# Ledger of designs, part 21: VH-VL binders against q9h9l3

Target 1, 176 residues: q9h9l3
Amino acid sequence: PRKMVAIDCEMVGTGPKGHVSSLARCSIVNYNGDVLYDEYILPPCHIVDYRTRWSGIRKQHMVNATPFKIARGQILKILTGKIVVGHAIHNDFKALQYFHPKSLTRDTSHIPPLNRKADCPENATMSLKHLTKKLLNRDIQVGKSGHSSVEDAQATMELYKLVEVEWEEHLARNPP
Key: E = the ipSAE of ESMFold2; O = the ipSAE of OpenDDE; V2 = 0.75 times the mean of E and O plus 0.25 times the DockQ between their complexes.

## First folded at step 8 (VH-VL; framework fv_amlenetug)

Design d2 (at its last look DockQ between E and O 0.03; V2 from the best seeds 0.00; counts 0 for: pae O 6.7 > 2, placed apart)
Fold by OpenDDE, look of step 8:
Structure d2 (fold): chain C 176 residues (1-176), chain A 124 residues (1-124), chain B 108 residues (1-108)
Amino acid sequence: as target 1 above (176 residues)
Amino acid sequence: EVQLLESGGGLVQTGGSLRLSCAASGFTFDDYAMTWVRQAPGKGLEWVSAISGWGDSTDYADSVKGRFTISRDNSQNTLYLQMNSLRAEDTAVYYCAKGPWEHDRSGYDYFDYWGQGTLVTVSS
Amino acid sequence: EIVLTQSPGTLSLSPGERATLSCRASQSVSSRYLAWYQQKPGQAPRLLIYGASSRATGIPDRFSGSGSGTDFTLTISRLEPEDFAVYYCQQYDDSPYTFGQGTKVEIK
């Protein structure tokens, strides 16, 4: 079987109004939750909104941040050939300006068995925070200092592991 | 119980100013982004302005940018909308709206609670 | 900006019938960042659906949302008398967070 990694990204606002979501941090963990990658990333454009409340990103983090193009190369090298697990992972891939093969992607925001296990509607989109609390009895994204992408990636992986067998069997019978 | 109560609406002349307030209760105010949405008489809903929980981020519709200023006093659990250079097309019921928990997404999102609104009428 | 076009403008139905409301976006709305609201005359809007398919707290299960990309649908499986109102879709994928122009569900 293919190796599995989980990814979580933090974005800042760039562009004239700060509406463009630009990658500012990326964390990748392996199946066991070990950190494979965790870097602050410098967007190619001026940051208008750090979105610190959500992202946890501050100006000081950008001083020695890895330029986007370099970081993107490093990240893609890690992701290539892997099953990539994420939550609402479309946002991460968009920020990376990269699209992973659908057959190798696992989005924990769109796994009906996971929602069912959490006593949520199967077709609903639930937050990572909610699922983590319900299924792992763990509080993430606590406080007002912003998210921890490492923590979020680890939670995402652990959530997926709860339904991995069932979901992989489903996907095998119903390939995307 | 979440409660949002708008005030400050009224009749104002074109070119005039008005400040709306929204008193919030029943939730941790600074954990949530707040938004103003307006509705002209007999018309649909229009997003006007939004502000992050800490007030460190704001956004405006093009139709009000440069004229309206959104702010908040988290010590008073109050949201404000300063409206300057008012025009006839600004006539509407203005709703104060609460978003979901702010940490769920890096945006102002949807609105799970609304006030009853306050009417602003701009006359020539 | 993302323009949301709702159809039909008016939907005339009887209690007990199924209502299907459409919301089409001028461009793709990522991650199903779409909400549905109900508004009755003289009242503030009420959240029905968020995340395209998640039902808000206290909303009856006869309301359901579906769709992705540019096409979204609100379904009322069996209309109740209190369901006759105006319904709005709203995207929150990108600023400005635009609303559809609304669909009025009226009694036949």
Scores: ipSAE 0.017, ipTM 0.618, lowest interface PAE 6.7, mean pLDDT 91
Fold by ESMFold2, look of step 8:
Structure d2 (fold): chain C 176 residues (1-176), chain A 124 residues (1-124), chain B 108 residues (1-108)
Amino acid sequence: as target 1 above (176 residues)
Amino acid sequence: EVQLLESGGGLVQTGGSLRLSCAASGFTFDDYAMTWVRQAPGKGLEWVSAISGWGDSTDYADSVKGRFTISRDNSQNTLYLQMNSLRAEDTAVYYCAKGPWEHDRSGYDYFDYWGQGTLVTVSS
Amino acid sequence: EIVLTQSPGTLSLSPGERATLSCRASQSVSSRYLAWYQQKPGQAPRLLIYGASSRATGIPDRFSGSGSGTDFTLTISRLEPEDFAVYYCQQYDDSPYTFGQGTKVEIK
């Protein structure tokens, strides 16, 4: 069957007032949760707000970070032709300046069967932390030092596996 | 002075082809994603296609996928839309548009500058 | 695909009156990714509001935007003669980046 990966990104604030979300870390895992990619990434423009409380990104991480254009090329090579799983994944694609085919995209923030398993309203948008606690009995995004994109990507893949058979069949009958 | 100037519109028969151009000036072209939006006579706006700032990622509305090709030449500051297998429903004014943020090449944005539009009329 | 439905289709008001335009999305849209445009005949659209509530450069204070989730509103606190036009909402949260069908604000 078609290879599947999960992605998670951490962003920092750039642009006027730090409102633009620019990629500063990206982690990709395979179906089994093995790390395929995990790099700190230097945005092409000045960082206004590291957003450390959520991103986990600090100035020291940027010293040897991979420049955005190079990192983007590496990441896109991994993603091309694959089913890509993420949580609110359109934000990750925006940060990558990349359009992935909708037929190959799986967003765990918008899967009704997954919400149903969590005893949540089917069309509600649920946080990754909430779904992971309820369905996998794991705490992620713990502490004051920000999120781990590796941990989040791994959790996202595990969540998708819970509904993979049902959801892949649904998508085959109802193409996006 | 940001300026976007469309050209290449005109009359064409069903099944024909046209290439639209959009000449850009007043900003660093390859720092921005570019978008085509169209408006049929008397109707609303329809997003058509977008291309990333470096030109290596593209997206299309389902209504044009497989028939239209967006491209850009960053050395000439020009955006293109190659339109093939044209249908009556493709009749519209075609606008080129740019997003607001320098270095935000994503194409996932609102549009702060628009061209004047070029009319494409497809005769059935 | 996120479908945006605007209401009313036409709003007939006099100068000085308050206009309230609605945009409803078929699924949740982050308010960060909702914009409003004004269009007059023979002209390209003009950006008014981005991020649901932020005014674009040069847009008068009488224009304000609000809303989140599926329900968004453009308010013109006091209509001026130049405000009689067609207004479109747009989401740029997920491709395709759809527009509403428009609300025409016309003089009574």
Scores: ipSAE 0.280, ipTM 0.766, lowest interface PAE 4.6, mean pLDDT 89
ESMFold2 (binder alone), look of step 8: mean pLDDT 89; pTM 0.915

Design d3 (at its last look DockQ between E and O 0.37; V2 from the best seeds 0.00; counts 0 for: pae O 9.2 > 2)
Fold by ESMFold2, look of step 8:
Structure d3 (fold): chain C 176 residues (1-176), chain A 124 residues (1-124), chain B 108 residues (1-108)
Amino acid sequence: as target 1 above (176 residues)
Amino acid sequence: EVQLLESGGGLVQTGGSLRLSCAASGFTFSDYAMTWVRQAPGKGLEWVSAISGWGDSTDYADSVKGRFTISRDNSQNTLYLQMNSLRAEDTAVYYCAKGPWEYDRSGYEYFDYWGQGTLVTVSS
Amino acid sequence: EIVLTQSPGTLSLSPGERATLSCRASQSVSSRYLAWYQQKPGQAPRLLIYGASSRATGIPDRFSGSGSGTDFTLTISRLEPEDFAVYYCQQYDDSPWTFGQGTKVEIK
């Protein structure tokens, strides 16, 4: 299918020394930026490090969070058959324990025309915050309360729209 | 102690089918994604397929997509590779492999444990 | 697909010498997602390095990895007799997870 969604996830530390990144929040927006999904998610194992400074996840969010297996089922139902846009999106799919078709995946951290518009080297990996500031004149991830996955997913969709026509034509000529 | 033991290799004709198994022990199998990697005689390593820890998400190399099916039975701690429509280019030693982190069921990983491999030879 | 090209194809050296093996990617690879393996004849591959520079459990400190972007290096500071083998790099940044074609390190 041709429908597009954008996704962003927040992770907490689980496993030995909190080094495993486990899904604790997921937000999905449609092409127009409307929120299709936004839930706090309870990992199936002990949280060692909430990573709150970056994740925005606190212990209180986990009290009523949707268990991971249930949340994953809900999320995958939304993603199936759609073009999924994200920033460094492999981390989101890793946290979901999910392989999305490469032909239906768009990663704003690896789109040369997008970097070009931002006056950045085409192969540089630029942060979502930096690209959003330069290309949309908008500040995201402000404050010390952690990131908002809704805000980040919305920004990611808007960034993709800046290069959508060019990049979709490129991918049609050069299938991944 | 982590152990991975492949079986089911052998000689088959072009167009034939074969099912490989990998028996796993020494770790909580369902907490890990599993991977098949192959190596043609005298050649390098080629990733073949991966499956998520719960078995409901899979990915395949383009060279095998549509012909091979990866699956797992978490109650038996066994990984499978069903190989159909075999071609001469599928001749290889097939390894099952495991990533390093408990609860990392993603398949986006490097492989800290490998089986000893099972040889598949496709002739005719 | 990210293609990894290793050089040289064969590296002929004596014990005690330094070996430098290169792995070049067709696209940028996050350093976090680059690994190196050693393989001896008739054996399964053995993990040496993950995350471009972290040594796996039980790997001697004569093995080191470095690099970022498209250029990665495995260095063996002083070759031991047991180090003569084939070495592969692997990326696990984007599917398919690809390996280089290998560098054979052999006795001169």
Scores: ipSAE 0.242, ipTM 0.741, lowest interface PAE 5.0, mean pLDDT 88
Fold by OpenDDE, look of step 8:
Structure d3 (fold): chain C 176 residues (1-176), chain A 124 residues (1-124), chain B 108 residues (1-108)
Amino acid sequence: as target 1 above (176 residues)
Amino acid sequence: EVQLLESGGGLVQTGGSLRLSCAASGFTFSDYAMTWVRQAPGKGLEWVSAISGWGDSTDYADSVKGRFTISRDNSQNTLYLQMNSLRAEDTAVYYCAKGPWEYDRSGYEYFDYWGQGTLVTVSS
Amino acid sequence: EIVLTQSPGTLSLSPGERATLSCRASQSVSSRYLAWYQQKPGQAPRLLIYGASSRATGIPDRFSGSGSGTDFTLTISRLEPEDFAVYYCQQYDDSPWTFGQGTKVEIK
C-alpha cells in the first residue's frame, strides 16, 4: 500500500484585481496527523489581497517566507508517489501549479460515502468545517483570524480515515 | 512578441504514431506551463494535455491518457506531443497554447497565446 | 468533469446589435477560473475574458463578462463586423479543463 498524506494550502490574491490565487502557505500531514511540511510561501508576484480573513495570511508572514519555486520543489518531493488527500484539493494543486495523478488523489469534498455518513446529500459539496463538525464533533476555522492549514489538513485526513476502507475498495473496483 | 509555431502534423494510419512539436519564442519558456488543445473539423475545442514549466508535472484528458505523452525541452524552447495508437477520432487541428499557469509573473491561469495549429488526420 | 453548456448554439444578429451569450456549468465554478475565447474561421482562438469579467489585453470595451456559480455571460454591447465568430467558454477550476461547445455569432 502507498503512503498517504493530506495537504491544505492557503492562497493570497495576486494579479490586477487580486483574482489570481497564489500559494502563500502549505501544510502537509501524514496518516497519523504529524506535520511533514508547514511553510509560508512567497509568491513571485506582488500580493494584492492577503485574504486574511480566510487565509490567515498577513504581510509579516511573507518577510521570511520560502520562495515559491523552492517551496514547490519541497512539496512535490513529499507528494510524489503518495496518495494525496485533500478537501477541494484541485485548488491546492492549482496553487502549486501541479498535476497529481487522479488515481492517487482523494478529495473529501467528493466522496459520497462520507457525505452519507454525515447525513448530507451524496452529490452535494459540503464544507470541510461542516463535515468535521458532523463526523468528528470538532470545530475548525473558528474566528476571524483565518484558517489553520495544519488543522484543516489534519481534519481532512481524519475524515478520510472514516471511509478509507469502503472508498478504497470502491476505487479498486472502479479504477479511474 | 510571443510566438508559438506547431509542426509535425500530417496523415497517419489508424494505430500509427506521430510526434508534434511547438516552437516557442518571445517569452521565458520554462516559466510557463504549456498546453495542447485540439479541434476536430467543424467541432469545438478539447483540452488534451498540459505540462508544467519545468516539465515535472503532466496531465492528460481521459480520451488520450495512455496513448499521448507531453514533454518539453526548455533548452530548445520546444513543446512536444507524442501520439501513439492513433484513432480516427484523434483527427483534429492541434494547438499549442501558453498556460494554464504562469511562473514568476502574473500567475494567470488562462491560455493567453495560441499557435496557429497543425492538422493531424488519422485514416482507417 | 465540469461540463459547460453554451446557449444559444447560433446567434444571428446584425452589426450594432447587442449579443448575449450564456455559459452554464454542471457544477459551481469559481469566477476566478472562467474564461472566454473568440475564434474566427481559419484562425486560432483568442482570449477575450479571464476571471469571468476581466478583459484581456487589447480587447475592446464592447466585450464584457459576468456571472458566478453556474451561470456566466459574455456580452458584446454593439456588434462590429469583425465580431462575427464562434465564442467558447472555458473553465480552469478543475481538471480536466473543459470548454463549452461554442456559440456561433453570425450575421443576420
Scores: ipSAE 0.011, ipTM 0.552, lowest interface PAE 9.2, mean pLDDT 90
ESMFold2 (binder alone), look of step 8: mean pLDDT 89; pTM 0.910

Design d4 (at its last look DockQ between E and O 0.03; V2 from the best seeds 0.00; counts 0 for: pae E 21.8 > 2, placed apart)
Fold by ESMFold2, look of step 8:
Structure d4 (fold): chain C 176 residues (1-176), chain A 124 residues (1-124), chain B 108 residues (1-108)
Amino acid sequence: as target 1 above (176 residues)
Amino acid sequence: EVQLLESGGGLVQTGGSLRLSCAASGFTFSDYAMTWVRQAPGKGLEWVSAISGWGDSTDYADSVKGRFTISRDNSQNTLYLQMNSLRAEDTAVYYCAKGPWEYLRSGYDYFDYWGQGTLVTVSS
Amino acid sequence: EIVLTQSPGTLSLSPGERATLSCRASQSVSSRYLAWYQQKPGQAPRLLIYGASSRATGIPDRFSGSGSGTDFTLTISRLEPEDFAVYYCQQYDDSPYTFGQGTKVEIK
């Protein structure tokens, strides 16, 4: 009976030459796509590159952003004990400096039945944009304003629902 | 090929005891929850009891609680049902059934493979 | 505790006809945790459908399932001679995991 949520994060560049990816926005939705959390987050290090073209993060978003340590605590409280769905979700957990149990983690970038439904090679890594267009007939990440983590989290949950029964059974037979 | 073979059925008097066995082969036994389902003659199916893959979790229908004990021996690939204080209403074909998952968990307790059943008849 | 009521009790049809079997739950079955089984005389049940709509391995395309909440349907698009049997629905949302009383599909 574990509850299920989907998460998506946007990152900015910190550290030398802006190469470190630091969390700057996090959105969490429930099974029905309702927003449980959506906050801009101030990284603990100086932002070198907002990466706005992809992240959608601008300087004004940081003015009232929640400090990373506080936001991390809020986010982890929501994630604890739940099945967490994401796309390339290891990057989100890395940005959160967090380990979620593998048995409770679902990554839509690496689900063979989902790729098969999209007429893609079963073991290929597919982008969220590609899968969403192919399987939900929707365009996400449109325009030059960057990604919306709410939109992306919602799409991720909808994609997982397409294979939920089959994949949960597979994981039951083949625990990670 | 998955095989489930029940044994131990027979005629027993009210108040008596029987132990049913189910020999499993063709799959890694400890990876899957196991279930007993019974069917009274001419009647529908009734879930009786289930056990997780390592035996650390069990569940029972109210009609058999306190009288029946499910267990498993993973070294022998065998599922058991100890039936005590038998009643006339316990008369049924008892099926051994395999779940698709190791734990007892909502969404996973359907039965993808079944044995052929063993008949238990309880007379007074 | 979830009671499943199947209808009709008996469905008399000819080969080639479409069969529609209903299963109604006394309360909502979460996340479509409903299965369908076929049972022929003297045989063990055989899994047809799980998750309300997913066909089990080796089950022909003429079997399909649908529904959610309290109302579920098994459809056999074109009956074959081997399809005349008793059909049971089962919920696996909440213990005890209960079965419907069955629908017999017989030759008219």
Scores: ipSAE 0.000, ipTM 0.447, lowest interface PAE 21.8, mean pLDDT 87
Fold by OpenDDE, look of step 8:
Structure d4 (fold): chain C 176 residues (1-176), chain A 124 residues (1-124), chain B 108 residues (1-108)
Amino acid sequence: as target 1 above (176 residues)
Amino acid sequence: EVQLLESGGGLVQTGGSLRLSCAASGFTFSDYAMTWVRQAPGKGLEWVSAISGWGDSTDYADSVKGRFTISRDNSQNTLYLQMNSLRAEDTAVYYCAKGPWEYLRSGYDYFDYWGQGTLVTVSS
Amino acid sequence: EIVLTQSPGTLSLSPGERATLSCRASQSVSSRYLAWYQQKPGQAPRLLIYGASSRATGIPDRFSGSGSGTDFTLTISRLEPEDFAVYYCQQYDDSPYTFGQGTKVEIK
């Protein structure tokens, strides 16, 4: 069995009108929820929109932030060869400019058994916040100060663990 | 001025192999992810494969996975597509495409520059 | 994968008329990650719109994009003779990045 990690990234807006999503923080936790990586990351371009309300990123966090190139290398070393769990994880991989093998990817926003367990439509895309509340009886992303990527990564891992056996068996029978 | 020039297309038999190249100029090649997109005659556009600026990450459409390999030589400013086990349905004009932002800056994966394409014809 | 369905398949109009092209996604696509391309016969595609509503450099203001969720629209306010071509939408929200099947805008 491969090692499993969960990842959550926060992005800021760069480029014209701040529409480009640039990685500004990345958190990775192991199966037990231990933090393996948690760094603020400095985009190479000017930040137009910190998106603080959602990202939690402020200008002060960028003062000693890890340059993107360096951070990306560090993160990829952690992810390589592992099963990577995330929520709407394609956004994280996009921000990283990284293509993780689909067979080693677990997106908790697209696991029908997880939605079913939460009494949600199986084919609906539910928020991490909603699933965490329903299935873990825990509130995340509370307030207006922005998300905690560590907290979100931990919640994502815990959610996946609820359906891990069933889903892994399903994937084994239906490899992507 | 950004330029992308595809080459290597031609006629090949089913089951054969072909290697496409895309010569890039007018920008810092290694700072951009590159993509192959193909278009069958009279048909629409299909994303085929992508590679990161440094070549350390690749992705493929299901239709070509296991048969095609994307690579790049940043010292030569060249993008490659190795196509093995070719099928009739692989017949298409193959375009190399560049994104609008440097690799380090971009979260977008649309394509602001395209080559003129090279035709690959797979015959039975 | 995200399937993009464009409509209509063919749009026959005269110069000076307004063209409205639809792109419908099988699932929600972030407005940040929707693009439109123009392709003329024998030519490579040309980027028109990115981020659903942002015009690419050099694109005339008669081209505009709008929409969110699953419904996106490309509008050409007043067709010029050079605007008769095939138009494709593309999502780059999730891999594989997919294109619509295209809408041909032809002269009536």
Scores: ipSAE 0.012, ipTM 0.554, lowest interface PAE 9.7, mean pLDDT 91
ESMFold2 (binder alone), look of step 8: mean pLDDT 92; pTM 0.937

Design d6 (at its last look DockQ between E and O 0.10; V2 from the best seeds 0.00; counts 0 for: pae E 11.4 > 2, placed apart)
Fold by ESMFold2, look of step 8:
Structure d6 (fold): chain C 176 residues (1-176), chain A 124 residues (1-124), chain B 108 residues (1-108)
Amino acid sequence: as target 1 above (176 residues)
Amino acid sequence: EVQLLESGGGLVQTGGSLRLSCAASGFTFSDYAMTWVRQAPGKGLEWVSAISGWGDTTDYADSVKGRFTISRDNSQNTLYLQMNSLRAEDTAVYYCAKGPWEYDRSGYDYFDYWGQGTLVTVSS
Amino acid sequence: EIVLTQSPGTLSLSPGERATLSCRASQSVSSKYLAWYQQKPGQAPRLLIYGASSRAEGIPDRFSGSGSGTDFTLTISRLEPEDFAVYYCQQYDDSPYTFGQGTKVEIK
């Protein structure tokens, strides 16, 4: 059976006026929620907007941050060959400049059985905060000091476990 | 450079439908809430509808609720407004507007970038 | 619904003069959620001020905002020819988000 990990990333604003999202933190947890990777990452281009209220990233975090190319290599080594769980995970893979096989990708923002369990429309895109509150009775992303990518990755894995058996069987019958 | 370009406006009769599009470029589209604001000829600005960056949260002005549907396709960097059961009072220039960056919030804020607008005229 | 009432409706001034525009809300609005826009004929609005007093990127320092509660002010310290336009305040504290009816600043 394939090993499973969950990933969450925090982005900062780069490019003109800070409108491009670039990777500045990545957290990866295993099936049990143990942290496998959690690093601040220095984008290859100038940071225009730290987005600290949401990202939790401040200038001091970048002083000793791992350069993007090195961090990317470390992260991809962990992800290769594994089922990777995330929330709106397309954005995380885009920030990593990486394509993970669709057959090994699980996106908790787009799992109809998970939405049904939360009493949400099956095809709606639900936020991690809403799903976590409804299904795990936990409040995440509290306050204005920024999100924790470790907390978010752990919540994402817990959410997936709620539908894992059903969804893995569905994907086996209906390969993407 | 952030660019927002509305299209799909035109002349339509009362009771008819139109679908407006807004093509976005120069920013990570899915990171931002998007909004439609309209302006009737010679009148002020009216907020119409907003959608979160993830698309999971929408809101509407009472005057359009039940008739208009906001949506987005983040893979195509496009915002939409489906307008049904159009009335003469819906005649306006419709602007696509971008709010500030917002992670996981409903994203209903001030608007730092605006499109040029597309005119919708509802007659008869 | 929070109604924003702008005054005066029209402000007739000469270049070089100071313009003071008022926006009064029907209910208290947190200053975090008050913005000002400029609109010229045939153009989309342009953001000037957000959070009641923070200038948007690229906005000259002759534009300033102030106020809290129900009373907000946009000041243009020294009018330039390009400043003659319609100005709107906007609240985004509570849905529906509303705009004031506008103040036209015109050449006397």
Scores: ipSAE 0.000, ipTM 0.509, lowest interface PAE 11.4, mean pLDDT 87
Fold by OpenDDE, look of step 8:
Structure d6 (fold): chain C 176 residues (1-176), chain A 124 residues (1-124), chain B 108 residues (1-108)
Amino acid sequence: as target 1 above (176 residues)
Amino acid sequence: EVQLLESGGGLVQTGGSLRLSCAASGFTFSDYAMTWVRQAPGKGLEWVSAISGWGDTTDYADSVKGRFTISRDNSQNTLYLQMNSLRAEDTAVYYCAKGPWEYDRSGYDYFDYWGQGTLVTVSS
Amino acid sequence: EIVLTQSPGTLSLSPGERATLSCRASQSVSSKYLAWYQQKPGQAPRLLIYGASSRAEGIPDRFSGSGSGTDFTLTISRLEPEDFAVYYCQQYDDSPYTFGQGTKVEIK
């Protein structure tokens, strides 16, 4: 079995002006797109900005949300030892206050073969929405109700699978 | 206090190479994407390149693709710009800029802090 | 790429007057990913506005940003002597993250 998972997180704004991004939802899917984890998460600090139009997070979602410390433990248990796929994944890891080994990290926002396949410049950073549309002919993040982290995680995994063989070979020859 | 200090600028001949550095302090360097922006003498601002906090993603303006390489050493709190095959039109003050973290973006955002810049002059 | 066109090129005004600066995008800039910067001679740019309408830390309330889609505006309600400078808009909605060509606010 493949020890590979994809992760996508949603964040809300905390701090004096809501400029601190705090984890408010995390979704993890396996290689087949099955949901392994999907929880609303309660930040340790007061939420100033739910960023609903992007995050999809509303105040009602925080009523029974999992406390951050607990959620972090749960998520880290899932990620440990696995290849973790994400889009601009450093944001997710930052929100988790976690550092995953670089050798076990796959960021679909920076895979030249993936961009090439989508007829995009290899050195450009393309959005998940754009790549998903170009390569999977699927629309994600539609509307103004916020993102679906499960949908985004699934799309990320599917995108990676398109270039997995080539990229894994490249990484084997060129370890980070 | 956030501080960004560029260095490495100078006079270089067309076709030459130069490496710029930006020493950062006053914030957790690896938490933020960093950007190079340049300004030709008497001209406007031009975005050049950006790199994510961990250095795992980069982006470049078309005008510098294939010639410039952005990198960072988070252990040294330093941002770099390797410039090869320099052209006269690359002559500019090069600014190091910090941007806030944006979770729903590719890691690049507006720039809340700027260095004072370092001048690069490419002569024919 | 998204081209940002600022107008006017030069704005000549006196202290105390209202300044209105325009930034027009060649295509829609989503989610108000538009910033404004101030640059004085011999100095690095300084962030004024982000997210089209959010004032950066330490920026006086006489500065305000508005707009959406393709049309954005920076307003200085009452010009102070220190406000005479060049102002740039920048979009960070899509790569490359382009700047406008700038508007110079000069003293009449």
Scores: ipSAE 0.007, ipTM 0.548, lowest interface PAE 9.3, mean pLDDT 91
ESMFold2 (binder alone), look of step 8: mean pLDDT 90; pTM 0.916

